# Ledger of designs, part 23: VH-VL binders against Coiled-coil-helix-coiled-coil-helix domain-containing protein 7 (CHCHD7)

Target 1, 85 residues: Coiled-coil-helix-coiled-coil-helix domain-containing protein 7 (CHCHD7), of Homo sapiens (Human) (q9buk0)
Amino acid sequence: MPSVTQRLRDPDINPCLSESDASTRCLDENNYDRERCSTYFLRYKNCRRFWNSIVMQRRKNGVKPFMPTAAERDEILRAVGNMPY
Key: E = the ipSAE of ESMFold2; O = the ipSAE of OpenDDE; V2 = 0.75 times the mean of E and O plus 0.25 times the DockQ between their complexes.

## First folded at step 19 (VH-VL; framework fv_diridavumab)

Design x1 (from w4 with light chain N31S; at its last look DockQ between E and O 0.82; V2 from the best seeds 0.80)
Fold by ESMFold2, look of step 19:
Structure x1 (fold): chain C 85 residues (1-85), chain A 120 residues (1-120), chain B 111 residues (1-111)
Amino acid sequence: as target 1 above (85 residues)
Amino acid sequence: EVQLVESGAEVKKPGSSVKVSCKASGGTFSSYAISWVRQAPGQGPEWMGMIIPIFGKAKYAQKFQGRVTITADDFAGTVYMELSSLRSEDTAMYYCARDDWSKFYYFDVWGKGTTVTVSS
Amino acid sequence: QSVLTQPPSVSAAPGQKVTISCSGSSSNIGSNYVNWYQQLPGTAPKLLIYDNNKRPSGIPDRFSGSKSGTSATLGITGLQTGDEANYYCGTWDRSLYAGVVFGGGTKLTVL
């Protein structure tokens, strides 16, 4: 089975990969000063909130996979218009 | 009420390694960083490092850099700490402790701790 | 080993007041919030004070914290025998090798 690292890096499983990378890069660049990274943390949290709501909708409707693939997420984001996170 | 549970006590010889696990009663660390903190007999706590499981990102105290590895399986809600090249001075209680990874550092929940004894 | 300096012990009678000091530097206490932990005999540490002076739910207001410059103080009034414990300050140190640092602890004896 793929490692936890491989699953976390899979764009079809992890919808917030770029947001988590931005957050960890901010931590590295600022010597782990969390206050300087609060905007990146908020974007990550908003990303997770948004996609969790989509997963809940798809579970209700029986649409699989419950987490949309990377291609499906691109389509959803284009349809929304404004970046939700 | 959230609880952190470390794996059982261990007795080790000098030069060996130990790997300790930490699991939350709720089964997830999505909002948390997990630190490992040790306390030698009669002494104060000593921070060894931390991981943010959802990011897979670890940071280590300078003293332990190169000897400690902290990993996580955030899908299983488990964090691991491995300390290598054990010495008698590594004999201590080892705690996992959590804080909100997005807020200022303070540990609101501590595990009960597990002993690691290093002796000949 | 302890980056933050605390007195090794303090004592007072029941009902009295005690203070416990914690001295650090500009890279830790001077630029970061200070937390306090209580460790009752044979138990794990428990959060007592966070962000210099805030109390978690369930901690009575006879426990207080303050910070000035590179020093922090824990105050305990109305001392009870159940307060007999070790007390540790802790904070973030933002020097080049950043991390969490603690005091060596202060043993409070209630005589």
Scores: ipSAE 0.765, ipTM 0.906, lowest interface PAE 0.7, mean pLDDT 91
Fold by OpenDDE, look of step 19:
Structure x1 (fold): chain C 85 residues (1-85), chain A 120 residues (1-120), chain B 111 residues (1-111)
Amino acid sequence: as target 1 above (85 residues)
Amino acid sequence: EVQLVESGAEVKKPGSSVKVSCKASGGTFSSYAISWVRQAPGQGPEWMGMIIPIFGKAKYAQKFQGRVTITADDFAGTVYMELSSLRSEDTAMYYCARDDWSKFYYFDVWGKGTTVTVSS
Amino acid sequence: QSVLTQPPSVSAAPGQKVTISCSGSSSNIGSNYVNWYQQLPGTAPKLLIYDNNKRPSGIPDRFSGSKSGTSATLGITGLQTGDEANYYCGTWDRSLYAGVVFGGGTKLTVL
């Protein structure tokens, strides 16, 4: 299995890589003053929540991979009609 | 109820390194940040640094910068703190403590602590 | 030496009220939420108050917190013998060398 770091940076299994990077950039730029990064944190959490819901649906329907690939995620977002986070 | 289980007491010589572990019972640290806080005998707590495992990011107190390393293994649900170039002044109880990475800095769960003794 | 300043000790009789002060600066208490920790002898610190005045589950309302300017106060009413402990304030410091900072601690003795 891949290391934690590898998993975090794998776009196929981390649908919120962009939001994660934005959050960490904010932390770095603000010397870890979390209050100044609340918007980024919320976006990351919303991202995680959304894709977790998709994973759960796919699990129920037996669709693999349970976490959609990057390409599949784009299709899902297009079908939804807008970025939910 | 989540508990933080720390590794056992350590006795080290000056100049050596110590690595203490902190394991979350029944889960991972994906939703939290883990800080290390030490307390010398008769003294107050001293923050050493933290890690946010989901971001793979760690921040250290300036006092320990370059001498402390905090890492996380989500597969094992464990966070590690390694302190190098040990000196007698590093003798202390070392606690891991949890906080919500997305909230303000308050530690709602603490480990029982790991005693590290540095002596010749 | 501690970034936050607390009185070294306070004492009162059972049933009485005590207050513990915590003084900081604009870069810490003045800019962020203050937390309080109780540490019973031989145990790890326990979160008592967070975000200035919020109580975690299980903490009785005898414990209260407040903040004004660069100072914070912990209040304990109906003092019990079991409250004898060290109390520490803590917060985030936004200075150049940012990090969590604690007070020096206050030893509460129940007479």
Scores: ipSAE 0.832, ipTM 0.937, lowest interface PAE 0.6, mean pLDDT 94
ESMFold2 (binder alone), look of step 19: mean pLDDT 88; pTM 0.919

Design x2 (from x1 with heavy chain S35N Q62P; at its last look DockQ between E and O 0.88; V2 from the best seeds 0.80)
Fold by OpenDDE, look of step 19:
Structure x2 (fold): chain C 85 residues (1-85), chain A 120 residues (1-120), chain B 111 residues (1-111)
Amino acid sequence: as target 1 above (85 residues)
Amino acid sequence: EVQLVESGAEVKKPGSSVKVSCKASGGTFSSYAINWVRQAPGQGPEWMGMIIPIFGKAKYAPKFQGRVTITADDFAGTVYMELSSLRSEDTAMYYCARDDWSKFYYFDVWGKGTTVTVSS
Amino acid sequence: QSVLTQPPSVSAAPGQKVTISCSGSSSNIGSNYVNWYQQLPGTAPKLLIYDNNKRPSGIPDRFSGSKSGTSATLGITGLQTGDEANYYCGTWDRSLYAGVVFGGGTKLTVL
């Protein structure tokens, strides 16, 4: 199995890599003053919540991979009609 | 109820390194940050640093920068703190403490602590 | 030596009220939320108050917190013998230190 670091950076299993990077950049730029990064944190959380819901639906329907690939995620977002986070 | 289980007491010689572990019972640290706070005998708590496992990011107090390393293993649900170049002044109880990485810095769950004794 | 300043000790009789002060600066208490921790003898610290005045689950309303300017105060009413402990304030310091800072601690003795 991949290391934690590898998993975190795998776009096929981490749908919120962009939001994660934005959050960490904010932390670095603000010397870990979390209050200044609340917007980024919220976006990351919303991202995680959204894709977790998709994973759960796919699990119920027996659709694999349970976490959509990057390409599939783009299709899902297009179908939804807008970025939900 | 989540508990933080720390590794056992350590006795080390000056110049050596110590690695203390902190394991979350029944889960991972994906939703939290883990802080390391030490307390020398008769003294107050001293923050050493923290890690946000989900981001793979760690931050250290300036006092310990370059001498402390905090890492996370989500597969094992464990966070580690390694302190090198040990000196007698490093003798203390070492606590891991959890906080919500997305909120302000308050530690709502603490481990029981790991005693580290540095002596010749 | 501690970034935050607390009185070294306070004492009162059971049933009485005590207050513990915590003084800092604009870079810490003045800029961020203050938390309080209770540490019973031989135990790890326990979160008592967070975000200036919020109580975690299980903390009785006898414990209260407040903040004004660069100072914070912990209030304990209906003092019980079981409250005898060390109390520490803590917060985030936005200065070049950029880290969690604690007070030196206050030893509460129940007479």
Scores: ipSAE 0.828, ipTM 0.936, lowest interface PAE 0.6, mean pLDDT 94
Fold by ESMFold2, look of step 19:
Structure x2 (fold): chain C 85 residues (1-85), chain A 120 residues (1-120), chain B 111 residues (1-111)
Amino acid sequence: as target 1 above (85 residues)
Amino acid sequence: EVQLVESGAEVKKPGSSVKVSCKASGGTFSSYAINWVRQAPGQGPEWMGMIIPIFGKAKYAPKFQGRVTITADDFAGTVYMELSSLRSEDTAMYYCARDDWSKFYYFDVWGKGTTVTVSS
Amino acid sequence: QSVLTQPPSVSAAPGQKVTISCSGSSSNIGSNYVNWYQQLPGTAPKLLIYDNNKRPSGIPDRFSGSKSGTSATLGITGLQTGDEANYYCGTWDRSLYAGVVFGGGTKLTVL
């Protein structure tokens, strides 16, 4: 199995890589004062909520892989029109 | 509900290291930071640091910086704390405790604790 | 010495009220929420009060918390012998060496 670091950084596995990077940069820049990072945390959570809803729909419809690849996610976001997170 | 379980008690010699694990019995770490807190006999709790496993980010208390390493293996559902260059003053009960990484720091679930004894 | 200061002990009879103080500074209690933990003998700490004055589910309302300036107070009314424990305050310290800090603890004796 791939290492934890490799899995966290794999864009085909992690749909919210940019949002997690923004959240961790905010923490590092603010001495882990979570209050100052709440907007970044919300965007990350909204990203995860959106893609989890897509996974649930694909699981219901039998579409594999349940988590869309990075390329498939780009197509889904273009089809939605407005950034959902 | 959720329980945190630390690995078993350890007896160590000065100058060695110890690695303690923490596993959640009924859940994932996705919403949580895992903190390591120790308590020497007759003393209050002392925070050592934490990790946010989904971000792969750890923060250490300055007192332990350079001696402590906290890592996570989300595949195994386990967080590890390694304390090096052990001294007799490191003899304590060691707890893992969780909090919501997106909220203010309060620890709503604590493990039962595990004893690390440092003696010659 | 612990970063947050608590009295070493407090006592009162069953049915009475006690308060436990926790004194800090502008970088911790003065600018952050305060939490309280109960530790019964031989057990791990348990969350009692969070965010200054909120109770987790299952904590009776005879436990209360408040904060003023750089000090926080845990209040316990209707004392019961089962309340005999150590009580710790905890919070975040925003100083240069930021991290979670605790008090040294207060032993409550119910006589």
Scores: ipSAE 0.714, ipTM 0.891, lowest interface PAE 0.9, mean pLDDT 90
ESMFold2 (binder alone), look of step 19: mean pLDDT 89; pTM 0.925

Design x3 (from x1 with heavy chain K57R; at its last look DockQ between E and O 0.90; V2 from the best seeds 0.81)
Fold by OpenDDE, look of step 19:
Structure x3 (fold): chain C 85 residues (1-85), chain A 120 residues (1-120), chain B 111 residues (1-111)
Amino acid sequence: as target 1 above (85 residues)
Amino acid sequence: EVQLVESGAEVKKPGSSVKVSCKASGGTFSSYAISWVRQAPGQGPEWMGMIIPIFGRAKYAQKFQGRVTITADDFAGTVYMELSSLRSEDTAMYYCARDDWSKFYYFDVWGKGTTVTVSS
Amino acid sequence: QSVLTQPPSVSAAPGQKVTISCSGSSSNIGSNYVNWYQQLPGTAPKLLIYDNNKRPSGIPDRFSGSKSGTSATLGITGLQTGDEANYYCGTWDRSLYAGVVFGGGTKLTVL
């Protein structure tokens, strides 16, 4: 099993890597003043919410992998009319 | 109800290291940040640092920079705090505390604390 | 030594009102939300007030918080014997060495 750090950086497992990086970059640039990073945090949360919903749908339909691959995620986003978050 | 369960009391000699664990009962730390706050006898709480497991990022208080390491094992639902080069002044109760990483810094859940005693 | 300044002690009789002040600076209380923690003897701190004046679930409305400028105040009405504890204010400090800061604590004695 991959380590937590490895999982966080795996694009096939973490669909919100970009949003995560943006959030952490904001924290670093603002010396962890969270108030200044609320927009980034919201985008990350929306990202996770969206892809969690996709995972749940795929689980119900028996589609594997439950978390879409990076390529599949691109297709999904195109189908829904670009990134919803 | 989520509880933070900390490891047992520690007795250490000066110059040694201590590693305290904080386990979330019934879940992981994926939605929260975990801070370590210590309290010396008769003193107020002192923030040591925090980790946001979902980002894999930790921040430390300046006072402890270079001497404290905070890590997380999300599989085990456990956060660790390691303090090195222990001194008698490090004798304190060490608490882990939870806060919402996306909100302001208030700790809504605390562990019961781990007593660390540093003596020759 | 604490970044935030509290009176070391306050006291009042049951049923009375007490206030606990917390004084900081523009880099902490002046720019961030203040939280209050209650610590009963031999226990861990407990969140009492967050974001200046919000009460967590289970905290009675006898407890209130306010903030003005670089100072915050905890109010306790209808004082009960069970309120005897140490109270700490806390907030985030935006200084160069940013971090969570606490007050020195106030010991509340119920006479």
Scores: ipSAE 0.831, ipTM 0.936, lowest interface PAE 0.6, mean pLDDT 94
Fold by ESMFold2, look of step 19:
Structure x3 (fold): chain C 85 residues (1-85), chain A 120 residues (1-120), chain B 111 residues (1-111)
Amino acid sequence: as target 1 above (85 residues)
Amino acid sequence: EVQLVESGAEVKKPGSSVKVSCKASGGTFSSYAISWVRQAPGQGPEWMGMIIPIFGRAKYAQKFQGRVTITADDFAGTVYMELSSLRSEDTAMYYCARDDWSKFYYFDVWGKGTTVTVSS
Amino acid sequence: QSVLTQPPSVSAAPGQKVTISCSGSSSNIGSNYVNWYQQLPGTAPKLLIYDNNKRPSGIPDRFSGSKSGTSATLGITGLQTGDEANYYCGTWDRSLYAGVVFGGGTKLTVL
């Protein structure tokens, strides 16, 4: 199995990689002052909530992989129209 | 009810290293940061550093920078702290403690602690 | 040595009240929320007050917190012998190489 770090960096496993990078960059740049990063944290949490709901729908419907690939996620976001996070 | 459990007490020689684990009874650490805090006999707590496991990101107190490494296995819900180049002054009770990684720092759950004794 | 300064001990009789002070600087207490922890003999610290003045579920309202400038205060009314413990303030320090800082602790004796 790939390491925890490799799994966190895999865009086909981690649908919120850019949001997590923005959050960690904000923390690093602001000396871990979490209050200055709340907008980035909210976007990350909204991203996770959105894709978790998609995973739940795909599990219910038997669609694999349960976490859509990066290409499939791009199609889903286009179909939604407005960025959900 | 969430509990944090550190690995068992250890006796170490000066110059060696120690690796302590911290495991949550409630599963993974997806909403939390995990800090390591030590307390020498008769003294107040001393923060050593933390990790945010979902980001794979650790931050260390300046005093311990270069000697401490904090890692996580988010699959198993386990966090590790390794302290190297041990000295007698490192004899203390070591706690893991958690907070919400997205909120202001306060530790709402503490482990029971584990003793590390550094002696010849 | 602790970054935050607390009196080493306080004492009062059962039923009385006590306050415990915590002094810091503009980089810690002056710009951040303060938390308080209770450590009963032989146990791990337990969160008592967070975000200056908020109580976790299960903490009675005879425990209170406040902050002014670079100082914070823990108040305990209706003292009970079960309140004998060490009490620690803690907060974030925003200075270079920022991190969590604690007081050295205050031993409360209920006589």
Scores: ipSAE 0.733, ipTM 0.897, lowest interface PAE 0.8, mean pLDDT 90
ESMFold2 (binder alone), look of step 19: mean pLDDT 88; pTM 0.919

Design x4 (from x1 with heavy chain F104Y; at its last look DockQ between E and O 0.85; V2 from the best seeds 0.79)
Fold by ESMFold2, look of step 19:
Structure x4 (fold): chain C 85 residues (1-85), chain A 120 residues (1-120), chain B 111 residues (1-111)
Amino acid sequence: as target 1 above (85 residues)
Amino acid sequence: EVQLVESGAEVKKPGSSVKVSCKASGGTFSSYAISWVRQAPGQGPEWMGMIIPIFGKAKYAQKFQGRVTITADDFAGTVYMELSSLRSEDTAMYYCARDDWSKYYYFDVWGKGTTVTVSS
Amino acid sequence: QSVLTQPPSVSAAPGQKVTISCSGSSSNIGSNYVNWYQQLPGTAPKLLIYDNNKRPSGIPDRFSGSKSGTSATLGITGLQTGDEANYYCGTWDRSLYAGVVFGGGTKLTVL
């Protein structure tokens, strides 16, 4: 199996990679002052909530993989129309 | 209910390294940062650094920069701290402690601690 | 390393009250929230007060916190023998090498 670092960077496993990168960049640029990064943290959390809700529906419906692949997520976001996070 | 458990006590020689693990009983660390804090006998706590496991990024206290490495296996719910080039001054109780990575720094859960003794 | 300054000890009789001070600077206490930890003998620290004055669940209201300027204060009323412990303040320090900093601790003796 791939290392933990490789899994965190795998777009098929991590649906919120861009949002986590934005959050960590904000922390690095602001010397880990978390209060200056609240907007980035909120976007990351909203991203996680959205995709977790999709995973829950796919589990309920028996659709695998439960976490949609990067390509499947692109299709889902196009169908939604407006970015949900 | 959440508990943090460090790996067992270690006795090390000067110049060696130690690697301590910290495991959460409640699953993953998705909402948390994990810090390592040490406490020499009779002294106050000393922050060594932290990791946010879901981001895979660590920050180290200046005193330990270059000697400490903090890593995580978020799927196993385990964080590791490795301290290299050990000296007698590194003899201490080592704690892992958590906080919400999106809030101001305060440690709401601490591990029981593990002793690292550096002698001879 | 004790970046924050606390008195080394304080004592009072059961039922009395005490305060424990914590002094810092503009880069730590002056611009960041202060937390307090209780450490009973032979145990790990336990969060007692966070964000200057908030109590986590299970901490009775006889424990209180406040800050003013670059100093913080822990108050304990209705002292009990079980309160004998070391008490540490902690906060974030925004200085050049930012990180969490703690006081050296105050030993509370209940006589």
Scores: ipSAE 0.712, ipTM 0.890, lowest interface PAE 0.9, mean pLDDT 90
Fold by OpenDDE, look of step 19:
Structure x4 (fold): chain C 85 residues (1-85), chain A 120 residues (1-120), chain B 111 residues (1-111)
Amino acid sequence: as target 1 above (85 residues)
Amino acid sequence: EVQLVESGAEVKKPGSSVKVSCKASGGTFSSYAISWVRQAPGQGPEWMGMIIPIFGKAKYAQKFQGRVTITADDFAGTVYMELSSLRSEDTAMYYCARDDWSKYYYFDVWGKGTTVTVSS
Amino acid sequence: QSVLTQPPSVSAAPGQKVTISCSGSSSNIGSNYVNWYQQLPGTAPKLLIYDNNKRPSGIPDRFSGSKSGTSATLGITGLQTGDEANYYCGTWDRSLYAGVVFGGGTKLTVL
C-alpha cells in the first residue's frame, strides 16, 4: 500500500489535489492564519463532498474503480456542465 | 466518542530523542488537525506544533523549530511527535490534542498525556 | 513568561460568582478567538469555552466567556467545589512566530 503522502499526491486517488494545494498554499502564505483561508477550505470541503457522493453512487452500482480516474472525473464534470465547487 | 490514546511514559537521557504517539480510537485524523502541547511540572501548557494529516502539512512553534518533528500515519490512525536533543527542561507531560483544521484553534479532544522524563 | 496574562489565583465560596481575566495583545486576543480550558488536578485540559463565548456540549451554562479588545474573561456562576481547578485561556497569535499561545493559568480555589 502506498504511504499517506503518496496517496495524497496521487491524482487517481485524490480528486481534490488542486484544492488541497490551494489550501496549503494559503496556509503557508498566511502563516497558518486559518481565518484568511476559509474560502479555500470551503472549496476543498465541497470538492471532497462531491467526489465522495460520486464514489458512493459508483459503489451502489458496482462500478469500479469506485473513485473515478482523472479522465473519468473530467467526463463527469463535463456531464454535470460545470465544476460544482 | 473519539478518544486520543497516547503512548506510555518515557525516561530519556539528555541528548537522546523521544517519539510519542497519539492514536485516534475508531477512526483516522482525516478531518482534524493534531497538535502537541506539553506541560512542565507546575507550569501552563505550551504549544509545540501541529499537523494536518489530510494536507500532509505540519507547523511548529518557533521555540521547537528544528528539534521537533510531527508526522501522521492515517493507515494506523496515529500521529507522532519526535523531540530530539532532549534536555532536562523537556521534562513534561506531553499531550496530543485535536482541533478542526478548517476552524479556529481550539482543542476539543485531548489525550491523557505522556510523561517524558529527561534525566542523566 | 506566558504570552497571555492571567491572575495566578482566584477564590470564592460555593454558590458565588468568579471571573478570570486574560489579557493579551493585538496580535493574539485582539485578532482571534479566545478559548478557555479547565484542568482538574492530575488530568488533561478540557475545553470549556471556545470562540470567545461558545460552550461545548456538556459544559453547563454556569460557565461563560467574553472578549473585548485585547482581553477576555471567563465567568463562573454558582461556584461548586468541583470547579476547583486551573483555568487557562488560549488563542492563536498572528505574530511573526505564529502559533497557539496560552495564559499562565489561574488556580481557582473554592473556599
Scores: ipSAE 0.836, ipTM 0.938, lowest interface PAE 0.6, mean pLDDT 94
ESMFold2 (binder alone), look of step 19: mean pLDDT 88; pTM 0.921

Design x5 (from x1 with heavy chain S30N; at its last look DockQ between E and O 0.91; V2 from the best seeds 0.82)
Fold by OpenDDE, look of step 19:
Structure x5 (fold): chain C 85 residues (1-85), chain A 120 residues (1-120), chain B 111 residues (1-111)
Amino acid sequence: as target 1 above (85 residues)
Amino acid sequence: EVQLVESGAEVKKPGSSVKVSCKASGGTFNSYAISWVRQAPGQGPEWMGMIIPIFGKAKYAQKFQGRVTITADDFAGTVYMELSSLRSEDTAMYYCARDDWSKFYYFDVWGKGTTVTVSS
Amino acid sequence: QSVLTQPPSVSAAPGQKVTISCSGSSSNIGSNYVNWYQQLPGTAPKLLIYDNNKRPSGIPDRFSGSKSGTSATLGITGLQTGDEANYYCGTWDRSLYAGVVFGGGTKLTVL
C-alpha cells in the first residue's frame, strides 16, 4: 500500500491535486492565514465533491476503477462542459 | 461522535525525545487539521503546531521550530507529535485538538491529554 | 507572557452575571475571530464560543461572546456553581511568527 504522501501525489488517486497544490501554496504565501485562502479552499472542496459523486456513480454501476484515471477524468470533464469547479 | 484518543503518559530524561500519538475514533482526519497544544502545570495552553493531513502540510510555532515534528498516518487514522531535546520546562499535559482546516482556528474536539514528565 | 491578556480571576455569586475580558493587538484579535475555551479542573479545554459570538451545540445561551477592536469579552449570565473553571481566549496571530495564541486564563470562582 502506498504511503499517505504517495497517495496524495498520485494523479490517478487524487483528482484534485491541482486544487490541493493551489490551496497549500496559498497557505504558504499567506503564512497560514486561512481567511485569505477561502476561494482556493472552496475550489478544492468542490473538486472533491464532484469526483466523489462520480466515484459513487461508478460504484453503483460496477464500473472500475471507481476513481476514473486521469485520462478518463479528462473525458468526463469534456462531456460535462469543462471543469465544474 | 468523534473522539481523539491520545497515547499514555510519558516519563523522559532531559535530552531525550518523546512521541505522542493522537488517534481519531469514529472518523478520519481527512476533513480536519490536528493541532498540538500543551499546558504546563498552572499555566495556560500553548500552541505547538498543526498538520493538515489531506495536504500533507504542517506548521509549527516558532518557539518549537526545529524541535517538534508533527506527522500523520491516514491509514492508522493517527497523528503524531515528536518533541526532541527535552527539557524540564517541557513537562506538561500535551493535547491534540481538531479544527476545520477550511475555517478559522477554533478547536471543537480535544483529546484527554498526555502527561509528559521530564526529569533527571 | 501570554500574547493575549486576561484578568487572572473573577468571582460572583450564583445567578449573577460576569464578564471576562481578553485584550490583544491588531495582529491577532484585531484581525481574526476570537474563541473561548472552558477548562474544568482536571479536564481538557472545551470550546465555549467560536468566531467571536457563536455557540457550539450544547453550549447554553447563558454564554455569550463579543469583540470590539482589539478586545473580546466573554459573558456568563445566570452563573452556576458548575461554571467554576478556567476560561481562555484564543485566536490566530498574523504576525511574522504566525500561530494560534491564547490568553493567560481567567479563574472564575462562584462564591
Scores: ipSAE 0.829, ipTM 0.936, lowest interface PAE 0.6, mean pLDDT 94
Fold by ESMFold2, look of step 19:
Structure x5 (fold): chain C 85 residues (1-85), chain A 120 residues (1-120), chain B 111 residues (1-111)
Amino acid sequence: as target 1 above (85 residues)
Amino acid sequence: EVQLVESGAEVKKPGSSVKVSCKASGGTFNSYAISWVRQAPGQGPEWMGMIIPIFGKAKYAQKFQGRVTITADDFAGTVYMELSSLRSEDTAMYYCARDDWSKFYYFDVWGKGTTVTVSS
Amino acid sequence: QSVLTQPPSVSAAPGQKVTISCSGSSSNIGSNYVNWYQQLPGTAPKLLIYDNNKRPSGIPDRFSGSKSGTSATLGITGLQTGDEANYYCGTWDRSLYAGVVFGGGTKLTVL
């Protein structure tokens, strides 16, 4: 199993890497004033909520890997049409 | 329900380091930051820093910058705090505490605490 | 020295009311929410009040909080001997070296 650092930075494992980077950048730029970063946090949470729902569907249907790879996620987002987060 | 448990008490020499663990059970790191707060005898609490495990991101209080390192292993549900260059003033009770990483800072769950004693 | 200033002790008889003050600055209490923690003898702190005046589940309404300017107040009515504890205010400080700050604590004696 990959290390925590490798997992957090791997786009095939972390579907919300850009959203987490935006959130942490906002924290750094605003001296950890969480109120100023609420929009970024919401986008991250919506991203996680969306992909967790996809994981639940894939678990139910026996589709592996349960967390889609970066390439599979691009296909899913293209098929949805409207950005879900 | 989430419980936080720190590792056992430690006695250390001046100039050494200590690494304390904080284990979470019955919950996840997804919604939380984990802070380390110490309390010297007869004193109020003192915030040392925190980590947001889902981001792998730590912030340290200025007083401890350069001496403290906070890390997480969310597979084991564990956060670690390492304090280096120990001195007698570091003798205290050390707590881990959690808050929602996305909301205003308040600690809704505290560990029971662990003693670190620095003596020659 | 603690960033937030509290009286070192207060006392009152059972059934009475006390208030515990917490004084800070514009960078902490003046611009942020204040929390209160109860520390019973030999135990870890426990959240008592958050976001100035909100009670977590299980905290009775005889505990109350308020904030005005750069000061906050914890109110406790119907004092019981089991309320003997140290009480700490805490908040976020927005100054250049931002972080969580606490008061030095107030020892409540019920006699």
Scores: ipSAE 0.750, ipTM 0.900, lowest interface PAE 0.8, mean pLDDT 90
ESMFold2 (binder alone), look of step 19: mean pLDDT 88; pTM 0.921

